VHH binders against Radical S-adenosyl methionine domain-containing protein 1, mitochondrial (RSAD1). Designs and how they scored, part 3

Target 1, 237 residues: Radical S-adenosyl methionine domain-containing protein 1, mitochondrial (RSAD1), of Bos taurus (Bovine) (a5d7b1r34to270)
Amino acid sequence: APGSQRAALYVHWPYCEKRCSYCNFNKYIPRGVDEAALRRCLVIEAQTLLRLSGVRRVESVFFGGGTPSLASPHTVAAVLEAVAQAAHLPADSEVTLEANPTSASGSRLAAFGAAGVNRLSIGLQSLDDTELQLLGRTHSARDALQTLAEAQRLFPGRVSVDLMLGLPAQQVGPWLRQLQGLLRCCDDHVSLYQLSLERGTTLFTQVQQGALPAPDPELAAEMYQEGRAVLREAGFR

## First folded at step 4 (VHH)

Design G08 (from A01 with S35H; framework vhh_brivekimig_d4)
Fold by ESMFold2-Fast, scan of step 4:
Structure G08 (fold): chain B 237 residues (1-237), chain A 121 residues (1-121)
Amino acid sequence: as target 1 above (237 residues)
Amino acid sequence: EVQLVESGGGVVQPGGSLRLSCAASGFTFSDYYMHWVRQAPGKGPEWVSAISSSGSVILYADSVKGRFTISRDNSKNTLYLQMNSLRPEDTALYYCAKVTYDSSGYPFDYSSQGTLVTVSS
């Protein structure tokens, strides 16, 4: 539409290292990803979409989806270069990459910075190792906190942490204590995400079979409200 | 004959959510970049979001980024728009569109009646 020529770009990395129990990408198990071919596809699609949409200015870029930190920094650089060729990408635009703690070594994070990434979103999800196992995460809380510290050193003031709520059997009090513990280690942004129980996932099947209690939407809503209050009191946005 | 049929609109309160669907036929859906466009009463069309043929590259207008999520299911020839944190200013007829070249420089072509979204208390 004429006059709506500014946009945010989202790039989806379709591959996960391990299928998460809540994830719908069940066919994207990496077995020898042809990354050169995927890179060419992403570049062509980004340039084509920008040209056909009439977008003249890209205000922000977000690399998300499966596990973008598994992508080559060269692929990220190629996409950003393609964007800059097809539209105006201001030098101070926010370029965010979602990072999984298991694939986010310090040298790899630094390489993403060199490729043009200037903000990180760390998928911590929980500080409770039992909850991490339930979610199918391959990292421990300790490993995730170490990755967070390294990310904060490399991207000072530009790291966000993702924390999930509304998990089966999860209670408000213990979850709030978890959030408060996280805030002692985080000086940046915290994003709260409610678990969505999707049909066709392992987690959905376990709930349907009675192996796990169903998530309580009312408790999840209470967690979100209380969590936002805790974040506001701590000065987080 | 290209056919695009929108559905999923309705009346919601501010802060509510709706999911719009667009059923496509008459072309190879998986080959085309798709758009959502809206038109509020008395205003011209406003581009909302676009998605590449594979679904790997997505654009959002600044007015909806962080609140709306575009997606597609190429096996069902269906385009979606998940709308969260709806505001009164999101009230509009919503159209899906196939990206097409126009000699006037207008990149979309839509002829359907759209689906109405009303955000009111």
Scores: ipSAE 0.516, ipTM 0.825, lowest interface PAE 2.2, mean pLDDT 81

Design G10 (from A01 with S35L; framework vhh_brivekimig_d4)
Fold by ESMFold2-Fast, scan of step 4:
Structure G10 (fold): chain B 237 residues (1-237), chain A 121 residues (1-121)
Amino acid sequence: as target 1 above (237 residues)
Amino acid sequence: EVQLVESGGGVVQPGGSLRLSCAASGFTFSDYYMLWVRQAPGKGPEWVSAISSSGSVILYADSVKGRFTISRDNSKNTLYLQMNSLRPEDTALYYCAKVTYDSSGYPFDYSSQGTLVTVSS
């Protein structure tokens, strides 16, 4: 890779699928796992990948994948330090952490800020408790809104919220009312995502077995288009 | 005898999607950092994405971030590149490569045939 090439770094949490050069671990479950060993593995992999790729400037860092807000803030700090040692990480670069409302208390969010995180992406997904249960989320809509309020206090102007559309049995009108309600509580960005049914998931199996109706792609397209119009009307991009 | 076989290329309209695969053999796939490299007609090679041995640390070139997703399945010795929102400038021969320590300045050898991606109307 040329040294003038600029790159974005993505860190997939919480699982390390294979052992790295100095780690003797495979796939992990956060509880009962030696996070210090996982942290060492991530640090070594980040430094090695940057060195071998020849990347000299990292423009952004994103912690995503499973549930990065379950990670120790110390692990996030160690990875960012490893990046800064291997390449130039500008002081104003965007460092985003994907947070699940269930694991994102105010004190934990503040600790991530201290570790170097300067932007949050909150996986809200829905403001309807029945839809949240369908998606297997462990938080309520009230919990999610409280987490959003704390996040916006700690990271003013730097919080994005993810909202999903195209769920089984979901209708345009109720979903648009949900979006409008959310916009009254957001001060930055809202991302709209269409549900993708992946083989091997519980949701895919329930649709295939007829326990849930299949998502209507025509309704999903209408939701997306009307959702974009609502965002434009409210001044969101 | 390291062997890398790319597949999944084709002709697609602007805005379309393609998924590339790279089947690896002759080495312990799970021990190596992998990357995707492309070479457009009349241009030099450029790497577009790299992934660590565990799959936990990933790099994206600025030209593809937000549109391409690299992933790997170590149980199948396969590397993937999901390409969305394809643009005419993505037209290139795509290669996968094993990242090896080499002081030459390019950590890859793309002696394989590659897979051709053409984005046109």
Scores: ipSAE 0.597, ipTM 0.844, lowest interface PAE 1.5, mean pLDDT 80

Design G12 (from A07 with A50Y; framework vhh_brivekimig_d4)
Fold by ESMFold2-Fast, scan of step 4:
Structure G12 (fold): chain B 237 residues (1-237), chain A 121 residues (1-121)
Amino acid sequence: as target 1 above (237 residues)
Amino acid sequence: EVQLVESGGGVVQPGGSLRLSCAASGFTFSDYYMSWVRQAPGKGPEWVSYISSSGSVILYADSVKGRFTISRDNSKNTLYLQMNSLRPEDTALYYCAKVEYDSSGYEFDYSSQGTLVTVSS
């Protein structure tokens, strides 16, 4: 529409604890991070982008990318303050931070809340430890569920969980049992993500070398359809 | 000579996906904020997304948030738009643009053909 000056802001955190086997882009995993310099760059880029775009109202903010839960709460606070200075950030705006279970202690999550975060997206991905290992995740299913419980305590009704489908050798029945088990531990929202086997990833290379079977698109489609039905029956969105 | 070349459009069913690319040349791509803009038949131009020079700060129009993902590869001088869960109202010519300054009206560097996306119902 003409005169649209409202937008959603996404802030990409470029660092992660280690590179995931399904990640397609270059993820920086430095031993040292000059976070003060990165914080200054994010603040300047946010203010510049809002100025150049003419956006005057930011309806939502999402901190995603690598592993935003590794970021200092001070960096999150600085970005949110920069947005509020350059545009209007309504009090009812959703400010979401994507959290990896391995870097999301209760004290860190509480500090993000104090910085302005009011919603969490927990990257669980699987409840099967073998699948988590295949994805290159550093957490166990048990560790992830403990993080989820703490997140739900600190952000009641405002925690979503990400679950992946379409993994090599994954079958519909066992995956649906994972989903049903997860729903017993969730109280708000579950997002289903289909694995896209991208060129340049470790997982793609293993499939091409014959070390892993190729994902089956028909089984992935069946998982998505059945998973959506399970979510609807349980009252989830 | 400064050039932006869009590609990746096509015809897709509702709920489908497309990935658009914009190849940039003739300027230091990594120094510029970039955007995707679309124009549906019989309508004025509508901005879709803006991305900062580093790729770390992004704005999405409310109509596409959660469905579209803008990204850039500064080593390849390329801008991307991943479009998921496409709807008939996403049907438009899609253009990439170099963002020059804090003045509106210079979102397009050139009169390009864009890339056509058609979502059939």
Scores: ipSAE 0.574, ipTM 0.835, lowest interface PAE 1.7, mean pLDDT 81

Design G13 (from A01 with A50V; framework vhh_brivekimig_d4)
Fold by ESMFold2-Fast, scan of step 4:
Structure G13 (fold): chain B 237 residues (1-237), chain A 121 residues (1-121)
Amino acid sequence: as target 1 above (237 residues)
Amino acid sequence: EVQLVESGGGVVQPGGSLRLSCAASGFTFSDYYMSWVRQAPGKGPEWVSVISSSGSVILYADSVKGRFTISRDNSKNTLYLQMNSLRPEDTALYYCAKVTYDSSGYPFDYSSQGTLVTVSS
């Protein structure tokens, strides 16, 4: 029945600081972006979606897409307030923001917390600077770990970290050492993601042209299985 | 004449993935909120996901959050549903629906035949 539906809200932030080498969806931030206009659009769209869907309870909110941590905390607050006005958003509902280490200073993270965010998903992807450069990331491993430490201080027990596997030229041993190093720095979730090599990306073109070796699916499968074993042994999920 | 043509259904094992497509014609696709609605055998329709006209605001039914991803390509007048980690409970006819701004009842306008998704071993 209308109004009895429980739902999760996803808000897509369409902009990145720069285009990721493995991503086809994100856009660069245009010069002179009017975020106030975008904020008004997001508020109207959120309220309209909730009204038209008949949803009366929002179980969770996720801010994802390009780089949501580049958004103004005021925009996040405005969307959450719009949701609370249109439906029941329990005070203890999970509100997650996806953060890129380069745009997640402690003051910004604290401001997101004040806006209503209570969980963070940090896209580390790798602790190897060469791998980060390959992925088109703008941060170093050191910067990422500093951001992680600060995020954990502000959101203790509520920070998840993403780590990629199956990258070109990546080997099992060195990758497992990255994972073990990361586990010494984490206090909540660690998620393992296999790289998908998609047509139209810089990485796909480099592999197709022979500039990079093709990822080995057997090694990727081995990494995943051994990574899961390491997580289990360390008491992580 | 408004037309919505779903495709991409099929038979898949539990844990598998399918990508559904909906080709829209006869209206200005980019002006409308769009949804996926499913109906399992012997049950009423269940709303799955709704996406705003820009693609920036999305709602997922709690039963599919984290497993399904709705998206749209306004340049191609096409709506998509990427379904991962499929369960037997996901077995249903899936319908693409235009959301009607001026509706006081069920806001989903679907009149197509849908696409069948069967999750079984």
Scores: ipSAE 0.395, ipTM 0.771, lowest interface PAE 2.8, mean pLDDT 81

Design G14 (from A01 with A50L; framework vhh_brivekimig_d4)
Fold by ESMFold2-Fast, scan of step 4:
Structure G14 (fold): chain B 237 residues (1-237), chain A 121 residues (1-121)
Amino acid sequence: as target 1 above (237 residues)
Amino acid sequence: EVQLVESGGGVVQPGGSLRLSCAASGFTFSDYYMSWVRQAPGKGPEWVSLISSSGSVILYADSVKGRFTISRDNSKNTLYLQMNSLRPEDTALYYCAKVTYDSSGYPFDYSSQGTLVTVSS
């Protein structure tokens, strides 16, 4: 029965501080966003979804999408409270929030922790400032590593870092050195993501115009295989 | 009147990927919560994923969390299921379901033929 089925909840935050050059589904935050209205909408949708599904136990919650760390911690708390009222949300359930380094100050991270978040996924993407600029990221590698250190202090053993591979003009050797450097700063949690070149993005348009070389799928495959080997040797998951 | 037409199934190797589509007609697609439900040979139906009408709130069965991604395009009246890292136990008929407000039993209304996914070596 649905009521006995274990489930994971995903909440999509549709806004980001800046439209990422590789992402087609995120929206730039307009001035005067009515977050109270969005909060009420998310609460109603979460309650309705749980009621309609008949799910009685939620094993995990993930706040993703655009840039969930731009959301008010109050909105996160309201959604989690709605879930706990509509179904059983165990105290040891994994509640993860995706954070962009530019919107993840120590005070905001602590507030998310108070709201019920117990795991963070930090969107670092690269340790090369030129690559970060190409991806449309607003943080430097140094700033991102500082945010990572603060996140690890507030959420020890519960922080993952996202690193991208397969970027235009990216080479295997330099990328593996980035990964190895990152592993000296991480708490056993690193996720590798291959760049998806999607129509409608700034990055796709630049490749189409010949301003950037197309990503090399052979190099991307080699990066992924070698990166997984490096992670296994270091005991990372 | 109400029609849901699934497609995208096939035979794939373990570790492979498939993208399922569901074309909806005969109702205002954007007003309904939608679900993917599967039924393996000789077993009862298993709910896989549920997505809100706006697409902002999604629920996944633990068995597919991190491997499957549900999405919808309300402008095209289409529901999708991106299936990655497929396993032999994912072999099943997959149904697109309109979520009903009927409290008389299973809340998922699916009566179409479904699309068959077979994961084998």
Scores: ipSAE 0.413, ipTM 0.786, lowest interface PAE 2.9, mean pLDDT 81

Design M14 (from M01 with F108W; framework vhh_7n9e_1)
Fold by ESMFold2-Fast, scan of step 4:
Structure M14 (fold): chain B 237 residues (1-237), chain A 121 residues (1-121)
Amino acid sequence: as target 1 above (237 residues)
Amino acid sequence: DVQLVESGGGLVQAGGSLRLSCAASGFTFSDYYMYWGRQAPGKGREWVSGISSSGSVILYADSVKGRFTISRDNAKNTLYLQMNNLKPEDTALYYCAKVTYDSSGYPWDYWGQGTQVTVSS
């Protein structure tokens, strides 16, 4: 059966620097991974999926999954070139890369821009270092804010930040203060994500064993509603 | 024999969520590109989302971008579609499909029986 002639393409980077506590699909990346082989695999899969689907125009491309900012900019460029060969990829298409905060990422962010990336989604998740440790993140709040500032400089008006809510033991007041603090450092887009406890994750196991309290869905709903109000009043999307 | 069995459909109100599953058997699931498609009453079939054999490359139709998430578990031979912020126009029979080539090299789809999704306003 013929596919849609217009589509959004998502490319999943299968590796993380460290296995996140809330994700069960990403794999720890050892030293010496064969990125050339992975690059060739991604190129072949992208071209094949586009051909089988009958897609003629790709409206947007999203590099996500594990930690796409860990990938070589060369791999990102190769995938985008493959897409442009198999379908029409307009020059003004949104090409977004998920970036994990790091103080050493400025040159890599610029290289991704040269490779064809024109938007960034920064997986901040929290401004509380204890919450970042709970989530298994490798960055501190300070590292995240430095990465955000560099991203805003390189991609003005094209940086979004992800903030998580509904974590174990998290309360509405402290979380709203985190959000308000973030808004003082961010001019673009903020996405609010509720934590989902998925079987097979470290976080799920810790909750099941009683090491952490279960997330409270009523508090999470309150955080989301009040967070959306704060964002609207501050002029954020 | 190849079998694709969809489940997870139902009646939901606008703005709600549903998670569809497709249990695959009779072939090496991890070798094939998989799709979710839908057919609304009185309309032709619409392609919704596709996923590569490894799960690394995914396509979404513009109509569902940002609301639906396709995923696969190759160890369980299962394809998933997480549907969020459902709209009345998402009402359709949803089916998964296996894409293969016949001896001439032309793409050929094998379709499941489908699961009904109804979104009320």
Scores: ipSAE 0.514, ipTM 0.823, lowest interface PAE 1.9, mean pLDDT 82

